# VHH binders against Probable 3',5'-cyclic phosphodiesterase pde-3 (pde-3): the designs that were tried, part 2

Target 1, 352 residues: Probable 3',5'-cyclic phosphodiesterase pde-3 (pde-3), of Caenorhabditis elegans (q8i0p7r281to632)
Amino acid sequence: RYDTRELDTDPDLAETAVWSFPIFQMSRKHPQTILSRLTYNIFQQAELFRIFKVSPIKFFNFFHALEKGYWEIPYHNRIHAADVLHGCYYLSAHPVRSTFLTPKTPDSVLTPPHPHHQHSSIMSQLSTLELMALFTAAAMHDYDHPGRTNAFLVQVEDKKAILYNDRSVLENHHAAESWKLLNKPENHFIENLDPAEMKRFRYLVLEYILATDLKQHFEIIMTFTERLTEIDVQVETDRLLIGKLLIKMADINSPTKPYGLHRQWTDRICEEFYEQGDDERRRGLPITPYMDRGDAQVAKLQDSFIAHVVSPLATAMNECGLLPILPGLDTSELIINMEHNHRKWKEQIELE

## First folded at step 11 (VHH; from j4 with T58Q)

Design m3
Fold by ESMFold2, fold request of step 13:
Structure m3 (fold): chain B 352 residues (1-352), chain A 123 residues (1-123)
Amino acid sequence: as target 1 above (352 residues)
Amino acid sequence: QLQLQESGPGLVKPSETLSLTCTVSGGSIRSTDYYWGWIRQPPGKGLEWIGDIYYSGQTYYNPSLENRVTISVDTSKNQFSLKLSSVTAADTAVYYCAREWIDTEGWPHFDYRGQGTLVTVSS
């Protein structure tokens, strides 16, 4: 099914280090295997197969089963999972300008410090176990998503809402069901972790997936901002916090992408929203704002999302130097794209 | 195999509305991966993109035509349509419907197109 020699030399995967990675073009070539192919490439580049002695057979069994369990819905599908994984890889793999990621160097009065120091990537500061947990959590994070919001599931008394007592319903569901899938013997690619590594890996995966619940959005940003002058990469909880910022930024990345990618993600989330609105209408419920296909408010939705959700996170990360900055730019291309896309939406509102 | 077929009047009087329908067969118009577009080629000129539509109803138009263009979709009939108002002789062209994919910069690329239909604007 999978030929690792073909995957190791695939020129399309050579572009994984680019923010504008053509995820939709790649998905059209490999519509049923986009997530497993991308995860393999990233695990290889981070040397996770070698370091943790991962069986390629169990690896592909798990990630293919995982991608098959994503629904054929417009937005929360396996392409989104692959896109978030790509975002986590991109944000972790490039050198960043933040000074708190560089290990402290003892000052020596006898020998002056070397005049030039290289910037580190976030990937180089995290343990390899933490990296594997981050990338695995990104792939898992929306597993078995039905294309409905937590509020909808609570309102209609869905079995998942009852099970999780209305708290982070979807996020708990994604974590629990993907973990059950991982624990099947034929899928258990982490079998060679020792017991301490296994316990730590599970803890990290759960923390990363649960961090994607937007109810925690501002609390996570505030926690980071309050700790900023005290962050120490030798402290495990500070590394966990940085990882949470990565998966959160990756999860809501669309406004920070070039327009062609942003347009496609917007059209997809809007259709999924309209499907919920149609379901609400059929049930005789009030239609949720922005989910009425007969009253599209796309520009207002995107303006609000960028201004109140995406920009606070992206700006916080950019100001402390956690976003990669390409040579020749004054700031991250994520910020440049976000400001461009935000202007387009604001102009659209003025025309309406 | 996916097929697209244009239909509609081949002759339209000046100031009237040009109306075409594209029927999709061999595949569903409810595709999350593709857009449905209209292109035209005036005599002796190159291809001009008119606009496209996602199956949700969301449209994108060539700015030079946007004041006169309406594209719509009917998923129950597996069809999408073009209306171009206030036509003049300059709108005489071969009109094609097409399936599109959109690149990272936002440019449309066509992988299937219909046979094309000549629409002449004349008295």
Scores: ipSAE 0.666, ipTM 0.881, lowest interface PAE 1.6, mean pLDDT 91
Fold by ESMFold2, fold request of step 13:
Structure m3 (fold): chain B 352 residues (1-352), chain A 123 residues (1-123)
Amino acid sequence: as target 1 above (352 residues)
Amino acid sequence: QLQLQESGPGLVKPSETLSLTCTVSGGSIRSTDYYWGWIRQPPGKGLEWIGDIYYSGQTYYNPSLENRVTISVDTSKNQFSLKLSSVTAADTAVYYCAREWIDTEGWPHFDYRGQGTLVTVSS
């Protein structure tokens, strides 16, 4: 079904290490296969096929089945899954300035000092199993999302809310259903992991997916900032925490993207919100704030989201040197873009 | 096969409102991947982007026209519309409706366009 020679030479995939990767242009060219194509490219770049002896047939069976199971809804679709996966790759692949991730010059007269210290990437500090788990979890993280919030599902007593007892309803659903899909023999691309690796891989995937529940947002940030002076990349739980920061930043990345990408994600999430508001109206329920199609509050929603959700995470990561800084820039392009987009929303509020 | 067709009066009096409708056929205006836009070409000049709309109703306008432009969508009729208020002779142009995709920087690109309709502003 897939020609790996074509995928290995696709010029559109040659720029996966760019924050402004044109995800929507790529998805328009490959609307049904954007996630599997991108996952293949990233697994190849991280050498995961070779290291874990991954069957390409089972790999494509799984990731294509996974992308087909994302709904055709405006925001929580396979393009979003691919976008989050790309974000995890970008944030892990570039050198970062954090000193607890940089290589140390050994105390040795035989090792010359490096005149310009070469920074490490987060990818170089994580195990290859942890990388495979992070990228796989990113692809899975919103699987079978219905375009409704946890609060809505609880309020209407949806079967998923009943099953998970109102706690992290969607995130548990994404993890459970994507894992069931992976366990089908024809999809089981991790079949060559030994039992210890399998147990570890499952644990990591679950931890990464559950970290995307925004109810955990500030707890994860607080845990990181309180532990910052003691972070040790030789400790597995510290590497896990760093990985959680990556998938969380990737999951809410839109305000940190160039305006053209941010605009499109904003329009998509707002329409999905309005679809929930329409459903609430049909059911005779109060319409959730920001979800009323007849009373759009986009600039206020985005101002609040950036100020209270995105900026706290992005600034925490930037201040400790975990965000890549491109040659020629004085700070991370994520921060530059976020400040630009935030100013535009604040200006729009002033005009209203 | 997607087709776009402009309709509306070809003559508009100065200071009044120019009104055009675009009917979309061979596809749905409820597209998550695309926007629906208006562009115009005054006589002897280049194309000028007027604005666009997402099927949710969210609009984006050329800042130079922002105070006079309203774009709206009616998904039940598979149509979107342009109103340009307080017109002058400078608004005489061929008006096109189009399907847009937006690049990373925010520039519109048009892959389907109507045949265009000349609107003349005259007394």
Scores: ipSAE 0.647, ipTM 0.877, lowest interface PAE 1.9, mean pLDDT 91
Fold by OpenDDE, fold request of step 13:
Structure m3 (fold): chain B 352 residues (1-352), chain A 123 residues (1-123)
Amino acid sequence: as target 1 above (352 residues)
Amino acid sequence: QLQLQESGPGLVKPSETLSLTCTVSGGSIRSTDYYWGWIRQPPGKGLEWIGDIYYSGQTYYNPSLENRVTISVDTSKNQFSLKLSSVTAADTAVYYCAREWIDTEGWPHFDYRGQGTLVTVSS
């Protein structure tokens, strides 16, 4: 099913280092295998196959099974998972200006930071196991998503909501079901990890997936901000926190993308919301704000989302130097795009 | 194979509203990957993008025409339509409906297009 030679020469996969990765173009070419293909490329770039002696067969078995388990719904599908994975890779792989990522040389206590501080990548500071966990978690984070919100599932007393006691219902579901999939012998690409590594891998994957619950959004940002002066990449808990920021940023990255990508993601998420609204209507429930197909308020939705969810995280990451800045630019492409897109929505609101 | 066909009057009087319908066959308008657009080509001029619509109803218009253009979609009929109000001689053109994909920068690209229909604005 997979030709690794073809994958290694795929021109679309060569663009993984670009934030404007043509995710939809790739999806149109590979509608059933976009996630497994992208994951392969990223694992190769991070040398994870070599380091952990990952069976290519089991690797492709798992990630293909994983992507097949994503529903054919407008937004929370395998394309979204691939986009989040790409985001995690991009944000981790590129050099960043964060001061806490520079190894404290004993002499650095006495010498003012030389302006030419060599920027390091987050990837260089994380262990290979942590990286593998992050990328795997990104691919898994919305597995078997039904296209409904946690609030909806709780409201209708869905079996998942009952099972997980109305707490991070979807995230727990995604994590549990994807892990069950991974544990199948034919999918168990982590088989060469020692018991301690396996335990840690699971722990990290779970932490990353659960971190994508927006209910924890501000708490995570606050925790990071409060610890900013004490962040030490030598400390495992701090690395975990950084990883959580990456996957969270990747999960909500649409407004930070070029307009063409942002537009498409916006339309997709709105359609999925409308489908929930339709379901709510059929059930005689109040329609959730912004989910009424008959009263579309896309610009207001995006304005609110950018202002209250995306911007706080992006700004926090930017201020601490965790967002990549391309050569020749003074500002991260993420911030530039976010501001541009947000401005467009504000203008639209004024016209309405 | 996906096919698009324009239909509507070929003659419209000045100040009236141009109305066209595009019928899609061989595929569903309910596609998550594509938009449904209108393009026109005035005599002796290049192609001009008018606007497009997502199957959920979200519309995007050319800023130069935004105040006069309304695009709608009827997923039950597998159709989408164009209304252009307050027409003048400048709106005389061959009008095309098309399936569009959007690139990373937001530009529309067309992979399928109708044969086009001439609409003449004349008194």
Scores: ipSAE 0.922, ipTM 0.968, lowest interface PAE 0.5, mean pLDDT 95
Fold by OpenDDE, look of step 13:
Structure m3 (fold): chain B 352 residues (1-352), chain A 123 residues (1-123)
Amino acid sequence: as target 1 above (352 residues)
Amino acid sequence: QLQLQESGPGLVKPSETLSLTCTVSGGSIRSTDYYWGWIRQPPGKGLEWIGDIYYSGQTYYNPSLENRVTISVDTSKNQFSLKLSSVTAADTAVYYCAREWIDTEGWPHFDYRGQGTLVTVSS
């Protein structure tokens, strides 16, 4: 089913270094294996197979089983998981201007970043175990997603909501079920980790998945902002925080993508929302705002989402130099795209 | 195999509304991967993209035609339609319905299309 030679020469996978990664094109070519293929490439790029002696057989067993567990729904499917994984890789692998990468000497805080400061990547500051955890978490973060919000699940007293006491219902579900899958002997690609590494790996994976809950969005940003002057990449908790920002940014990255990608993700998420609205209607529940198929307000939804969710995070990361800036550009591609896309939605609102 | 077929009148009077329907067979319009579009080719001219629709009902139109174009979808019939209002002789063309995929920049690409139908605007 998998030919590693083919994977190593796949021209689509060669584009993982670009933010405009053609995720949907790849999905059309590989509708059943996009996640496992991309994960393989990223693990190879980070030399994780070698470093942790990862069995290719168990690796593919797990990630194929994982991607099979994603539902065929419009947005929270294996393509989304692959996109988030790609986002985590891109954001971690590219050089950034972050001042966090320089050891805080008392005198260095006041020195404007000299243009000649060697830009380092976040990847270079994280341990290989942390990287493996981040990428794995990205792949896992929406496993077995039903295409409904936490609020919906709580409202209808879904079994998951009951099980997890109405707290981060989906994120807990994703983490728990995907980990059960990983623990199957045939899927246990982390078998060569020592007990301490395994515990740490689990801890990190869980923290990253749970960080994707939007209820924690502002708290995480606030925590980061408050600690900005004290952030030290030598400190594990600070690395964890940075990792959380990466997966969060990746999870909501659609507005920061080129328009063609953003358009498609927008249409997909709206359809999924409409499906929830339909379900709410059938159940005699009030329809959640922006989820009424008969009253589509896509531009307003996106305007709000970009202004209040995506922009705050992207701006915070950008100001701290955590977003990559390509050579020849003064601003991160993420910011450029976000501003452009947001402007388009605003223009549409004015026409309505 | 996916097939698309245009239907509608081949003659429309000036100032009237051009109406066409595309019937899709061999596959469902309820596809998350594709858009459903209309394109036209005036005599002696190149292809012009008119607009497209996602199966959820979200539409995208050519800015040059946006005020005159309405595209709709009927998922129950596996059809989507084009209305072009206030037609003139400039709207005479072969009209095609097509299945579209969108590249990273937002440009439409066509993998399947109908045979096309000539619509002539004449008094």
Scores: ipSAE 0.908, ipTM 0.960, lowest interface PAE 0.5, mean pLDDT 95

Design m3
Fold by ESMFold2, fold request of step 13:
Structure m3 (fold): chain B 352 residues (1-352), chain A 123 residues (1-123)
Amino acid sequence: as target 1 above (352 residues)
Amino acid sequence: QLQLQESGPGLVKPSETLSLTCTVSGGSIRSTDYYWGWIRQPPGKGLEWIGDIYYSGQTYYNPSLENRVTISVDTSKNQFSLKLSSVTAADTAVYYCAREWIDTEGWPHFDYRGQGTLVTVSS
């Protein structure tokens, strides 16, 4: 199904460490295999096949089955899963300027404080097990998403909402179903983890997936902000918190991408929202705000989302030096892109 | 095989509205991966992008034309259309409809294009 030599030399994958990675162009070329191809590349770059003795056969069985289980819906599809995985890789792989990632040494007490520029990557501070969990969770995080919100599923008494008692319905569903898929013997690429590693891996994967529930968004940001001066990379719970920031930023990344990518993600999520609104109309339910295709409010939705959701996270990460900064820039390209895209939406609101 | 075909009047009087329809066959206009665009080429000039539309109805227009242009989509007929108001002789061109993909910077790229239809603006 896969030729690893072909994957190891694929020029489309040469740019995985670039924020503007052309995910849609790549997906157009490989519409059914974008997620497995990207996951393979990232596992190879992080040496996860070697370190954990991962069977390539079981690896491809799992990730191909995983990507097939994403629905053919506009936004919450396998391209989004691949995009979030790419974001987690990018954010972890580049040197960042954060001082709490600099190893403590006797010389650091007696020498001037380092500028927090050109220091370690987040990847170098996380364990390899934590990295594998983060990348695997990113691929899993929206598995079997039906293109409907948690609130909708609760309102229509969907079986998933009943099962999970209205709490993080979709996120629990993604975690449970993707884990069941992983546990099939033919898919079980983590079979060589020892029992302690397996328990830790499962815990981390669950924590990362559940962190993507936006209901927890501000609590996670606040916990991080309050801990800033006390964060210690040698503490497992602090590394977990950093990983949560990475997958959250990757999950809501589109306003921080170049306009061409942001535009496409916006058009896709809006159409998926309109499909829910159509379903609500057919059922005789009130149409959820922003989901009425006959009354598009895209610019207002995006302005509010950027101002109240994306910017608080991105700004918090940027101010403590957790976002990569390209050579020659004064700040992260994520911030630059976000401010550019936000201005475009505000201009549209003014014209209306 | 995807086919795009322009249709509409070939002659339009100054100050009136140019109206064209593009019929898509061999594929669905309801595509999550692509946009549907209009391009024109005035005689002796280069190609000019007019605008595009996503099947949801969301449009994007060339700023130089945005006050005069309307692009719409009818998914039930597998068609999208162009209206350009208040035309002058400068709007005489060969008009093409096309399927677009959008790069990371936001530039359109056309992988399928209609044969084109000449629209002449004259009294």
Scores: ipSAE 0.698, ipTM 0.893, lowest interface PAE 1.5, mean pLDDT 91
Fold by ESMFold2, look of step 13:
Structure m3 (fold): chain B 352 residues (1-352), chain A 123 residues (1-123)
Amino acid sequence: as target 1 above (352 residues)
Amino acid sequence: QLQLQESGPGLVKPSETLSLTCTVSGGSIRSTDYYWGWIRQPPGKGLEWIGDIYYSGQTYYNPSLENRVTISVDTSKNQFSLKLSSVTAADTAVYYCAREWIDTEGWPHFDYRGQGTLVTVSS
């Protein structure tokens, strides 16, 4: 079905290291395979097939089955999964200015100085197992999402809410169902990991997926900021915390994208919200704020989301040097885009 | 095959409201991946983007026209519409409805377009 040589030379996938990667154009070209194609490209760039002896057959079996299990809903679909995976790759692949990330300089006494060697990427500081877990978790993180919030599922006493006792309902569901899918023999692309690696891989994947629950948002940020003076990249738990920041930033990336991407993600999440509001109306429930299609409050929602959720994470990461800063810029492209998009929403509120 | 067809009056008096409807057939207007837009071409001039709408009802308008433009969608009829108020002779044009995709910078690109309908503004 796939020719890996075609994927290895696909010029469209050469743009994966660019924050403005045209995810929607790519998805229109490959509507049923965007996630597996992107995951393959990223695994190849990180040499994960070679390092872990990953079967390409089982790899594609799993990731194709995974992307088929995302629903055809406006936002929480396979395109979002691919977008979050791309975000994790971008944020990990570029040199960052953080002082606690030691530059990747082979035997630096003998290697000539290079300006790029003074700063390392997060990717170069994580173990290859941790990278595979991060990228796999990004692909899995919203698997089988029904387009409804945790609060809605709790309110209607959905079976998932009962099973998980109202705690991280969707995130536990995504982790459990995607892991179950991975464990099918035909999908088990991690079969060549030794027992210690397997146990560690599962632990990491679960931690990354569960970190995407926004109820944990400020706890994770606070834990990191309290650790800054003592953080040591040689410590596994500190690397895990950095990985959690990456997948969280990638998961809520839309306000940090160029306007064309941000507008499309906004329109998609709003329609998914309105579908929940319609469902609430049909059930005779109060309509959740921002989910009434007859009373659109898009600019106020985006202003609040940026100010209270995205900006705290993005600025925390930027201030400690964890966001890439491209040549010619004074700060991260993410911050520049976020401030631009935020100003547009605030201006719209004043016109309303 | 997806088809778009404009309908509405071909003659509108100055100061009144131009009103057009686009009927989508061969596909659903409830498209997650696409927007539904209006463009026009005045005689002897290039194409001008008027605005677009997502099937949720969210609209985006050309700033030069936004004070006079209303675009709406009726998903139950698989239709979207244009109203342009306070028209003048400068609004005489061939009006097209189109399916759009949006690039990373936010510019619309059209991949399906109606045949167009001439609307003349005159007394």
Scores: ipSAE 0.721, ipTM 0.899, lowest interface PAE 1.4, mean pLDDT 91
Fold by OpenDDE, look of step 12:
Structure m3 (fold): chain B 352 residues (1-352), chain A 123 residues (1-123)
Amino acid sequence: as target 1 above (352 residues)
Amino acid sequence: QLQLQESGPGLVKPSETLSLTCTVSGGSIRSTDYYWGWIRQPPGKGLEWIGDIYYSGQTYYNPSLENRVTISVDTSKNQFSLKLSSVTAADTAVYYCAREWIDTEGWPHFDYRGQGTLVTVSS
């Protein structure tokens, strides 16, 4: 089913270190295997196969089964999962400003390192188990997504909503079902972890997936901001917090991508929203804002999303030096793209 | 195999509205991966992108034509249409409908295209 020699020489996978990774182009070439292929590449780059003696057979069994469990819906599909995985890899693998690695001195807090200095990557500061958990969580985080919001599921008293008591319904569902999948003998690629590692791995995966709930968005940002001067990568809880920021940023990264990618993600998410709106209409429920196909407000939606959700997180991460800055640039590509895309939406609003 | 076919009048008077329809067969317009676009080629000139539409109804237009162009989609008929208002002799061209994919920078690329239809603007 998989040829690792082919994967190791795939020129598309060689571009995983680029933020503008052509995720949709790859999806068109590999519509059924984009997630498993990308995950393989990232695991290889991080040497996770070697370190944890991961069976390639069980690895591909799991991740292929995982990607098949994503629905063929416009946005929350295997392409999105692959994009979030890519985001986690990119954000962790590239050198960043090491403000959190500097000694706790007043001077180190007030004077961020110069962008021309060689900085370490977040990947270099996380354990290999933490990395494997992060990447696995990224791939899992929207598993079996029905293309409806938590609010919708709660409103219609969906079985999932009842099961999880209306609390982080989707995130709990994703985590629980994907873990059940992982526990199948043929999929159990973590079989060589010792019991302590396995427990820690599960803990981390769950924390990362649950962190993608937007209800926790501002709380997590606030927690990080409040601890900024005390952040120590030698502390496990701080590493976990950093990992949460990475997966969160990756999960909402569309506005920070080049326009062509942002445009496509925008159109996909809007269509999925409209499908929910249609469902709400059929059920005689009030249509959720921005989900009415007959009253499209795409520019306003994106303006609001960027201003109130993406920008706060991106800015917080940028200020503490967690966003990569490419050589020759003074600002992170994420910030550059976000500002550009946001301006375009604002201009459109003015014309409407 | 996916096929696209343009239909509409081949002659339009100056100041009137050019109207074309593209019928898609062998595949659904309800595709998440592609856009549906209009391009034209005036005599002796290169291809010009007019605009495209996502199956949800979101449109994107060439800025040079934006004020005169309207693209719509009918998913029930597996069709999408072009209207170009206030036409002049400069709008005489072979018009093509196409399936588009968008690169990372937002540029349209075409993998399937109709045979094209000549539209002449003349009094």
Scores: ipSAE 0.901, ipTM 0.957, lowest interface PAE 0.5, mean pLDDT 95
Fold by OpenDDE, fold request of step 13:
Formats: structure tokens, C-alpha cells, sequence
Structure m3 (fold): chain B 352 residues (1-352), chain A 123 residues (1-123)
């Protein structure tokens, strides 16, 4: 089923260090295994197989079962999960300029930051368990997504909404069901963790998945901003907060991607929204804004999303030096792409 | 096997509207992975991209033709169409419909295309 030699030589997987990762190209080649393949590569790069003595068999059993549990819907499918996983890897692996990631040497208080300060990666500051939890959470975060919003599920009194008391319905569902899957003996790739590690692992995975609920978006950003001057990577709670920012940024990263990727993600999410709108119409419910197939407002949707959701997080991360800046660039590629894409949508609005 | 076939008049008068339809068989237009495009090749010239459409109705046009081009899709018939208004002799070309995939930078690539149909603009 899986050939690790083939995986190790996959030309698409060689591009994991690039923000413009060809996610759709890989999906077309591997429509059923994109998530498990990418997860393998990332785990291998982070040496997680070795460190935690992860069974390759149980690993592939779990992540293949996981990706099979994603629905064949336009946006919240296994490709999206893979994209979020890639985002978490990229954002954690590249060196960043954040001052709180540099060890405070007593002498550094008096000397202006020498231009040669060795930038460290977020990955270097997180424990291996935290990294494994982050990547696993990224893969799991939208497991069994029905292609409907929390608001819709609450409105129609879906069984999930009732079960989770209308609170982060989807995120709770994703976390609970994916964990049940992981806990099956054949899928239990964390079997060699000690009891304390297992508890910590579960805690982290849950925190990361729940952090993807957009209802908590501004609260998390605010918490980070308020703690910015006191952030210490030696403190576990601060590392958790940083991890939450990474998965959140990855989850909404489409506008920060090159135009070709952003275009495709935009068309996919719009179709999924239209499907919800159709469902609402059939049920005699008001159609949610931007979800009416007969009144497409794609440019306005994207303008609003970028301005009010993506930009606030990206800007906050950029200002504190958490976004990677490649050699030769003055600005993060994420910011460059976001500004470019946003400008295009604004121009489109002016023409309409 | 996926097949695309162009249909429409081979002769159009100047200032009129060129209208073509592409019929897709052996696969559904309702694909999340691909776009449906129109391209043309004037005599003695290279291939020119006209535009494409996603199955949900989102369209993308060549800026040079944007004001004259309309692409539409009918998923129930598994067809998509091209309208080019105010045609001149410069619009004489072999027209192709194609299935497209988009690269990371936004450029269209074609994996399937029709046989093409010659459209001549003449009085």
C-alpha cells in the first residue's frame, strides 16, 4: 500500500519547505492518499518516527483511515487538511526573527541586536511531543466535516449541535471522532508514549483543534498581543499559544498563497457555501450571506475575509516576527501574497 | 475516456456574435479539480487563451478579450459555451474547448481538448 522509498523520492514532497507547495498537483496524482503521504514526510523530517518509536504500520493505518473519513466535498476535504498540515510545518520549520525566541543572554540587554543574530525556528523551541501533537491536530482538525457551518447545524438542530450544546460543534466533533479513530488498536501509533506523555499529547491535540474555531479568533489574537512583551518560550502555556497561532494561520492561509492556489481555494469554498445555500433554500430558511448561488458575491466575500479575519492574524504574527522571511526578501511571502490577492479583489469590486 | 467536442457556426459576419458550445462526454463537468476553457489559434499565429469557467459558474477571461467574452456552463447538459461579441476578421481562428488545471501561479494547462472548429469572420 505504501512504499517508503517511493515516498522519500516523491518530487512533490520535496517541496514541503516552500510556501507555494503544489497541493492540488499532489492531490491530482494522489487523490486518496495526499494526507497520509504528506504526514509521513513531515514526521520523517521531524524525526518523530525515531524519537517516539512510531510503528509505520499503525501510522499509515491511522492516517489513511483518517483521510478516508474526510468527505468528498469541495473545500473541507483531505486536501484542505493536508494544506493546513503543510502550513503548520512551514511556519514552524523556517527561521523567524521573533525576539522572544532568542535566548536572553545577560549581555544582550546592552547591545543593540547585531544584524547577525542567528534566527531560530519555532520548531527548535517546541518539544518533539508538541510538534507531533501540532501536526497530528492539523491532519485531524476537520475530520468528517459535513460541508456546513456551525451556525447551520445549530439552526437545523442537528444531532451534533445537540450533543455539544451548540458550542464549537464541528471542532468538538472533529476532535472526538478522530480521537476515537486513533484509539483503535490498529491505528494507535502513539502506543509507545508513557501515560504522562499520552495525556499531554491528547491535551495538546484537543487545544489545537478547538483553537481553529473562528469564534475564538479574536480572543486568541488578543491574548497573544497582550502577552507579547512577556512571552517566554520556556513557559509551556506560551508555547501552546504559539502553536495555536500556527494552526490558525494555516487553517485560513488561502489568501496568503500565490494567486493560482488562492483562486482554486476560493472557487472551492464558494461552491461549498452554495451547497449550504441550496440546503437552506430547500428547508425554507434564510440563505446565509454569500451562500446564494443565484447572487454570487465572491469578490466581496474575499475582501471581507481578508480584511477582517486573515489580515489581523497575519499582521499580528508579522509584527512580532513569527512569519518567515526568506533570504533576499524584506517581507514575508505570506504578506506579499495577501496584499496582492486582496488588491485584485478590490479591483474586481470596483468593476462590478 | 473524457472527450470534448466543439459545435457552432463556422461563418460569422463582422460585428455579430460568435457562439460556440462544447459538449463533454466520458466525464462530468462537475469536477472540483478542473476548469473548462476556450482557446483559439488564428491562422499563422500561436495559441491564445480566451477564458475558462469553474463548474459553479466562476469565470476568468483574458484581459484583452474580457469586454467581448462570455463563458457559461450548463451542468445539466454537461456543456459549456463561448460568446464573443463584435467580431472582426482578427477573430478568425480555430477554436478549441479544453479541460484545464491551474498551476500555483495561476496559469492554465490543458490535459484534454476538442478537435477544434474553424470560425471564419467574413461579410
Amino acid sequence: as target 1 above (352 residues)
Amino acid sequence: QLQLQESGPGLVKPSETLSLTCTVSGGSIRSTDYYWGWIRQPPGKGLEWIGDIYYSGQTYYNPSLENRVTISVDTSKNQFSLKLSSVTAADTAVYYCAREWIDTEGWPHFDYRGQGTLVTVSS
Scores: ipSAE 0.922, ipTM 0.968, lowest interface PAE 0.5, mean pLDDT 95

